# VH-VL binders against q9h9l3, part 1

Scores and structures below are computed, not measured.

Target 1, 176 residues: q9h9l3
Amino acid sequence: PRKMVAIDCEMVGTGPKGHVSSLARCSIVNYNGDVLYDEYILPPCHIVDYRTRWSGIRKQHMVNATPFKIARGQILKILTGKIVVGHAIHNDFKALQYFHPKSLTRDTSHIPPLNRKADCPENATMSLKHLTKKLLNRDIQVGKSGHSSVEDAQATMELYKLVEVEWEEHLARNPP
Structure headers, positions and changes below count from the first letter of each chain, unless a header shows other numbers; Kabat numbers aren't used for antibody chains.
ipSAE, averaged over its two directions, is called F for ESMFold2-Fast, E for ESMFold2 and O for OpenDDE. V2 adds 0.75 times the mean of E and O to 0.25 times the DockQ between the complexes of E and O.
Where letters were taken out, [cut] stands.

## First folded at step 3 (VH-VL)

Design e13
Fold by OpenDDE, second read of step 4:
Structure e13 (fold): chain C 176 residues (1-176), chain A 122 residues (1-122), chain B 107 residues (1-107)
Amino acid sequence: as target 1 above (176 residues)
Amino acid sequence: QVQLVESGGGVVQPGRSLRLDCKASGFTFSSYGMHWVRQAPGKGLEWVAVIRYDGSKKYYADSVKGRFTISRDNSKNTLFLQMNSLRAEDTAVYYCAKGSYRYDSTGYFDYWGQGTLVTVSS
Amino acid sequence: EIVLTQSPATLSLSPGERATLSCRASQSVSSYLAWYQQKPGQAPRLLIYDASNRATGIPARFSGSGSGTDFTLTISSLEPEDFAVYYCQQSYNWPLTFGQGTKVEIK
């Protein structure tokens, strides 16, 4: 089977009034949860809103942060050819200005068997926090410090592993 | 139970070097940033340095930049502080402190060691 | 650097009294402010983080409030073991900095 990685990104606000979501951190873990990549990333434009309560990003994180263009290259190199697992992963790819092949993408926010296992409506979009609590009995995104992209990526991978066999079979029968 | 145990303190002459060690236990060491904080006798607390959980990033106070080097060995759950070109004003109790947030070098210090005294005097 | 100024320098009170300690930042640190307690000959202990959250095991008599530049640590009713030096610390930007401390002493 193809190698799997899980990705989670944090974004800050740039542009007028900070409405543009720009990549500020990206974490990638392997199937076992080992960190393959974890960098703070400097957006090409001035940061207007760190969105710290959500992103966990503070000004000091941008000190010596990796420029976006460089980080993007590093990240894409890791993702190429792999099955990429994420939660609401379209946001991550958008921030990366990158599109991974749909056939190699797994979005835990759109896996009905996962929701079913969590006793949630199959067609509902559940938060990573909720699924993680229900299925892994783990608290993530706790407090006012914002998200931890490493923890979120790890949780995402672990959630996917719970339904991997079933979902991969489903995808094999119903290729995107 | 989280435990941090510093060692390596002592009396040294100005210009000399000293290395401090901090042995950590009771938590996943490799998931946390680790800090050194010092306290001169009868004075307040001063942040010295931090090292990222994977050792890839380090930040220093201006007072020690270029002279001190923070490092870690995650396989041994040990934090280090190499102090070179020591000065009298470096005299202090040196604490190793655990970063409060996983995979973040920022935050607070939720656990401290007992400290180790470094005295720089001629 | 962000300078944290604590006041008063010394607070003389009796057991059972309310203690109010102030920490002012030279610039906004949002809510990224912690309080520590240090007793003579001991390492500091985290009391409050993120301005208002009690650390694990910290008695309810300790509370933190504030945001931006002005923060307060309150001890509702001083216990004998609460007489110590208290430090605030910001984690908003590098370098991490502490206040100069407030000594709470017995009257």
Scores: ipSAE 0.728, ipTM 0.904, lowest interface PAE 0.8, mean pLDDT 95

## First folded at step 10 (VH-VL)

Design r30
Fold by ESMFold2, look of step 12:
Structure r30 (fold): chain C 176 residues (1-176), chain A 122 residues (1-122), chain B 107 residues (1-107)
Amino acid sequence: as target 1 above (176 residues)
Amino acid sequence: QVQLVESGGGVVQPGRSLRLDCKASGFTFSSYGMHWVRQAPGKGLEWVAVIRYDGRKTYYADSVKGRFTISRDNSKNTLFLQMNSLRAEDTAVYYCAKGSYRYDYHGYFDYWGQGTLVTVSS
Amino acid sequence: EIVLTQSPATLSLSPGERATLSCRASQSVSSYLAWYQQKPGQAPRLLIYDASNRATGIPARFSGSGSGTDFTLTISSLEPEDFAVYYCQQSYNWPLTFGQGTKVEIK
């Protein structure tokens, strides 16, 4: 059986006015929530806006951060051939400049049974924080230091597990 | 509430080895970076080493590189410092210090143990 | 390695006076500087982090300022319990380093 991991990324602002989102941290956890990868990543472009209130990224993190090209290679080696779970995961893959096979991708922001469990419209896009509070009775992204990609990846895996059997069966009958 | 208790200090001869441990309680040990900081008698503070919350990254002061090894056992909430090839200049009180940031090992030391004395003397 | 130089080495003052302690870095550490207090026979205590933020439970008479290479710890009105040694520490880059300390003692 195919191994499953969850991923979460934090981005900083690069480019004009800091509007381009560039990868600055990536965390990957296994099915049990154990950390497989967690690195601060130096974007190839000048950082205009650390977005610290949301990203948790501070200037000190970038001093010894792994260059993007090296980090990307490390991350892709972990993801290849695996089912990858994320929340609004398109943004993470975009920041990685990478396309994972749709048949091996699970996005907790787009799973109707998960929304139904949360008493939300089946096709609504719900935040990770909201789903985690409603379904796991847990507060994440608490405090003033920004998000933790480790905490968020772990929460994403736990949310997927709530619907895993049903959704894997659905996808087997309805290949993406 | 948060407690850090060092042990394993003592008097040893130059060239010998000693292992220090630090037992942690009152916080989720596996979420924080941990440090060793030492202070020679009558002197200032010297940072010795850090280990990341998951044990996968370490950094050392140049004065101890190749001789000291920091490690942790998250199942036992315990931090270790293996000190080999001890020298007289390693004589100090050794403090266990907790990093300030969850799921990180950068930053400052918000909690400290009371220290354990290591004396390296013939 | 980033060297932190504290001045003065010793500051002799009376209770009620203002204490001003300086820490100078050999290169910019941005705002990533902390201050600690240490009394004889005790472990250090965190006072200030990120140059200017008071740690939990630290009295308002303690304040920090500065950025880049020059930092200051100010104690607005010394209390008897404030006579101690003070250390600055940078967290900008490895290895982490401390200043050599400033002793604040009763005149």
Scores: ipSAE 0.710, ipTM 0.884, lowest interface PAE 1.4, mean pLDDT 93
Fold by OpenDDE, look of step 12:
Structure r30 (fold): chain C 176 residues (1-176), chain A 122 residues (1-122), chain B 107 residues (1-107)
Amino acid sequence: as target 1 above (176 residues)
Amino acid sequence: QVQLVESGGGVVQPGRSLRLDCKASGFTFSSYGMHWVRQAPGKGLEWVAVIRYDGRKTYYADSVKGRFTISRDNSKNTLFLQMNSLRAEDTAVYYCAKGSYRYDYHGYFDYWGQGTLVTVSS
Amino acid sequence: EIVLTQSPATLSLSPGERATLSCRASQSVSSYLAWYQQKPGQAPRLLIYDASNRATGIPARFSGSGSGTDFTLTISSLEPEDFAVYYCQQSYNWPLTFGQGTKVEIK
């Protein structure tokens, strides 16, 4: 099944103390890692904390950023009907204020065979960076400029592909 | 090895147009933002423009906005700068510069071309 | 725009001496500052990025420090090839901007 996409979102802090995670960038790649969507997104509320060191989001990125409502529509159109792969994907969906069907969701942070392959405890929650380094021998999220949602989405997809067959069989036997 | 080779510079009269090319090699061109940076003779560096990896986003310095257009052809690993309505103050060596971060158009310039001289003179 | 002011304009030193170059931003740029070296007739070369990270292939004698508005490039012991012009550059906001440069010349 190549009706799969991988998604990664970057969030900034909004609200009185910046505790609300608001979508500020979203990247979606297809099964081959081709970028289907990549936009900076303007939250509906004032940004209190860009969280730049993690998010990679800077004030300059909000110039001509896509308004959230518009971006959300564009993103949902892409995700609809797809198997959506992500890492700790519940955060992305939360930021999108969207919930994808569980049966069509793949979270690489909760795939025991993937952890096993990386010599990690099966029930542990490993970081995308760690898994990517361990299994793909690739460094992501390097430097002080935060994450790249495109790279993270690509890495997520590649990680999933490593265990796709096994995991899809498992899910077929054990539907969520 | 990363290489950037600019071309297209020359002498042109004010009001005229000129197009610069930059041929890139040694890296995945389509994954990086690309920049133009210029340097007037005996002066410092001035950022001119950036284009996102997919060509869908561009930003310009105010000094060139409306006159210059940055573009790219990822299939040819080539960056372009179309310069219209050239002015004497546009006289400079124009450098093609690689953005330092994949899939971003901010950051630094980790590789530079040798530059191409543009002289705007009557 | 964010204005970067470098000091001193010219630094005259001898080989083996320590060079300290300053870059001040008109507003905070966090750690999003780079340093470049440019020799006559050559393109600039990235030395430091993110205020303190040495770029690939850059000798250990080069180091960067600072955050916010005040940054420093240090050359612990000047080599003959280090006499050049040095620029700082911020990537915090548009437009990207450079300092006016510091010329390190041989005394």
Scores: ipSAE 0.807, ipTM 0.927, lowest interface PAE 0.7, mean pLDDT 95

Design r6
Fold by ESMFold2, look of step 12:
Structure r6 (fold): chain C 176 residues (1-176), chain A 122 residues (1-122), chain B 107 residues (1-107)
Amino acid sequence: as target 1 above (176 residues)
Amino acid sequence: QVQLVESGGGVVQPGRSLRLDCKASGFTFSSYGMHWVRQAPGKGLEWVAVIRYDGRYTYYADSVKGRFTISRDNSKNTLFLQMNSLRAEDTAVYYCAKGSYRYDYTGYFDYWGQGTLVTVSS
Amino acid sequence: EIVLTQSPATLSLSPGERATLSCRASQSVSSYLAWYQQKPGQAPRLLIYDASNRATGIPARFSGSGSGTDFTLTISSLEPEDFAVYYCQQSYNWPLTFGQGTKVEIK
């Protein structure tokens, strides 16, 4: 059986008026929630808006940050050949400028059995914060200090485990 | 209850070395950045160094860079400060301080140890 | 290095009075400023973080305000246990720095 990891990213604003989203942190955890990767990443362009209230990224983090190209190489090496779990994971892959095989991708923002367990409409796109509170009785993304990509990746893995057996069977019968 | 207990302070001659330990309990040590902050007798606070929750990044005040090394052992919930080439101006109470933000090494210090006195004199 | 300058150096007041402490930064630190209280023979205690948020267990008489370069700690009605030294600290850039302190003493 393939190894499984969960990923979460945080972005900052670049480009005119800070409207472009550029990768500034990436965290990857294993099945047990142990941190495999957690780096602050320096975008290749000038940071206009740290978006700290939501991203948790400050100027201090960029002092030791890994340049994007190097970080991308490190991250892709970890992801290759693995089942990758995320929440609205297309945003993370877009920020990484990367495509992961759909057969190896699991997106907790769109798993009908997971929504059903949360007493939510099966086709609704539910926030990570809401699902985590409802199904794990945990508060994440608390306060105005911004998100923790480590915390979010860990929560995403725990949510997937709630439906893993059922969803893996479904995908085996319905290959993408 | 969060507790931080420093040890290893004492009186040493200039040019010598000393190692400080800080034993942590009451929180998930491996989730928080840890700092050393010092206070010379009768003076204000001076930040010394930080180490990230996983030990992968450190940063130092210029006054100690190259002489002091911060480290941690997450399996033992212990923070260290190796102090080499000590000078009279290093005389201070050294506090172990917990970072306030989970999975971060920036921010503020929400819990402090009692401090341990280091005196550098001939 | 960001220099934090506190004023006044000493504030002599009686219990029940309002204390107003100032911290000015040599450059903008946005809202990344904390306030600490230190009593003789004790470690510092976090009062306020991110300019205006009270830390856990801090009484409501303590409040912080400001952004950019100019910050204020207010103690609305001094209690006997509030006579101490107060420090501000920025977390905007490396190295982390503290102000030189304001001593609040009983008149």
Scores: ipSAE 0.576, ipTM 0.856, lowest interface PAE 2.2, mean pLDDT 92
Fold by OpenDDE, look of step 12:
Structure r6 (fold): chain C 176 residues (1-176), chain A 122 residues (1-122), chain B 107 residues (1-107)
Amino acid sequence: as target 1 above (176 residues)
Amino acid sequence: QVQLVESGGGVVQPGRSLRLDCKASGFTFSSYGMHWVRQAPGKGLEWVAVIRYDGRYTYYADSVKGRFTISRDNSKNTLFLQMNSLRAEDTAVYYCAKGSYRYDYTGYFDYWGQGTLVTVSS
Amino acid sequence: EIVLTQSPATLSLSPGERATLSCRASQSVSSYLAWYQQKPGQAPRLLIYDASNRATGIPARFSGSGSGTDFTLTISSLEPEDFAVYYCQQSYNWPLTFGQGTKVEIK
């Protein structure tokens, strides 16, 4: 159960109107919060909207960014066989065009005990920022410069660790 | 309190090499990009180089590209600038500057060292 | 590279007066513009970031405005300690670049 990693991705807008979310950064941390992977990623299509205020991605980051196909391979290699923790992780997997086994996926946006611990409705979808502030007393995603996928991944892992025992027991009794 | 202390400056002849050090404290050094910015005597500020928090990405001004190397030792909270093939126009006060964004290498410089003077002269 | 042009080169004012400094970019830098203050013999100090945000500890008399290519640093009422050189800096693209500076001197 300790073979866990946490992942967070940042996406930019591609396509004619920038409505397509394309992977532009991916960060993976281990159980201890050590960075295993952190790369800026070049989408296959022209970036129309960097979405910087949210993504933190700037044009500067794309100068030597890793091509998507290469990055995807690197990322998948890291994720394979591990329990992958993320927040609203379906977005990350979608951006990666990859789906991790459900039994090995942990989404901190859908863990009732975590919400309960944060005095939030169990079935509500709370933001990573909110949960991190409430439970870790830490501010993430501060300012207008966008997110840090490393920080977000670290926060996600730390949040999960708070409810790991309880949640893993629950999952054992109720396999997805 | 954030502190950046540069060292290694001095007088050197053209063509020679010099290494600058910057000791950081008061923040999680390993989480921030670090920059070198220089200022020739009586002149303005010139960005020199940046290195990402993990040292994996570096960028340089064209004026120093191929001659200068930015590096870091996170275990020692120290930033380095190896300057080779020094020229007279490299004469400047060299500032170590903290990147403003955690786990990034872009942005502005929210903290500066006191600077160290490098004089390249025959 | 993105060239930042500051104006005026020198601004002579008296304490209590309003100072308006301009920074023009050769191309749009969006809001990725910072202002620094440098006093003689000292390292620069960050004043404004992202065009209009005051850095920590910066007095309220300092304000930044603008977007795209035209930016302004305003000192509402000059204090004696405000006489210095001011630089703008863009972080929109590589290489990072500074303006040539505006010297605010006492009249």
Scores: ipSAE 0.892, ipTM 0.948, lowest interface PAE 0.6, mean pLDDT 96

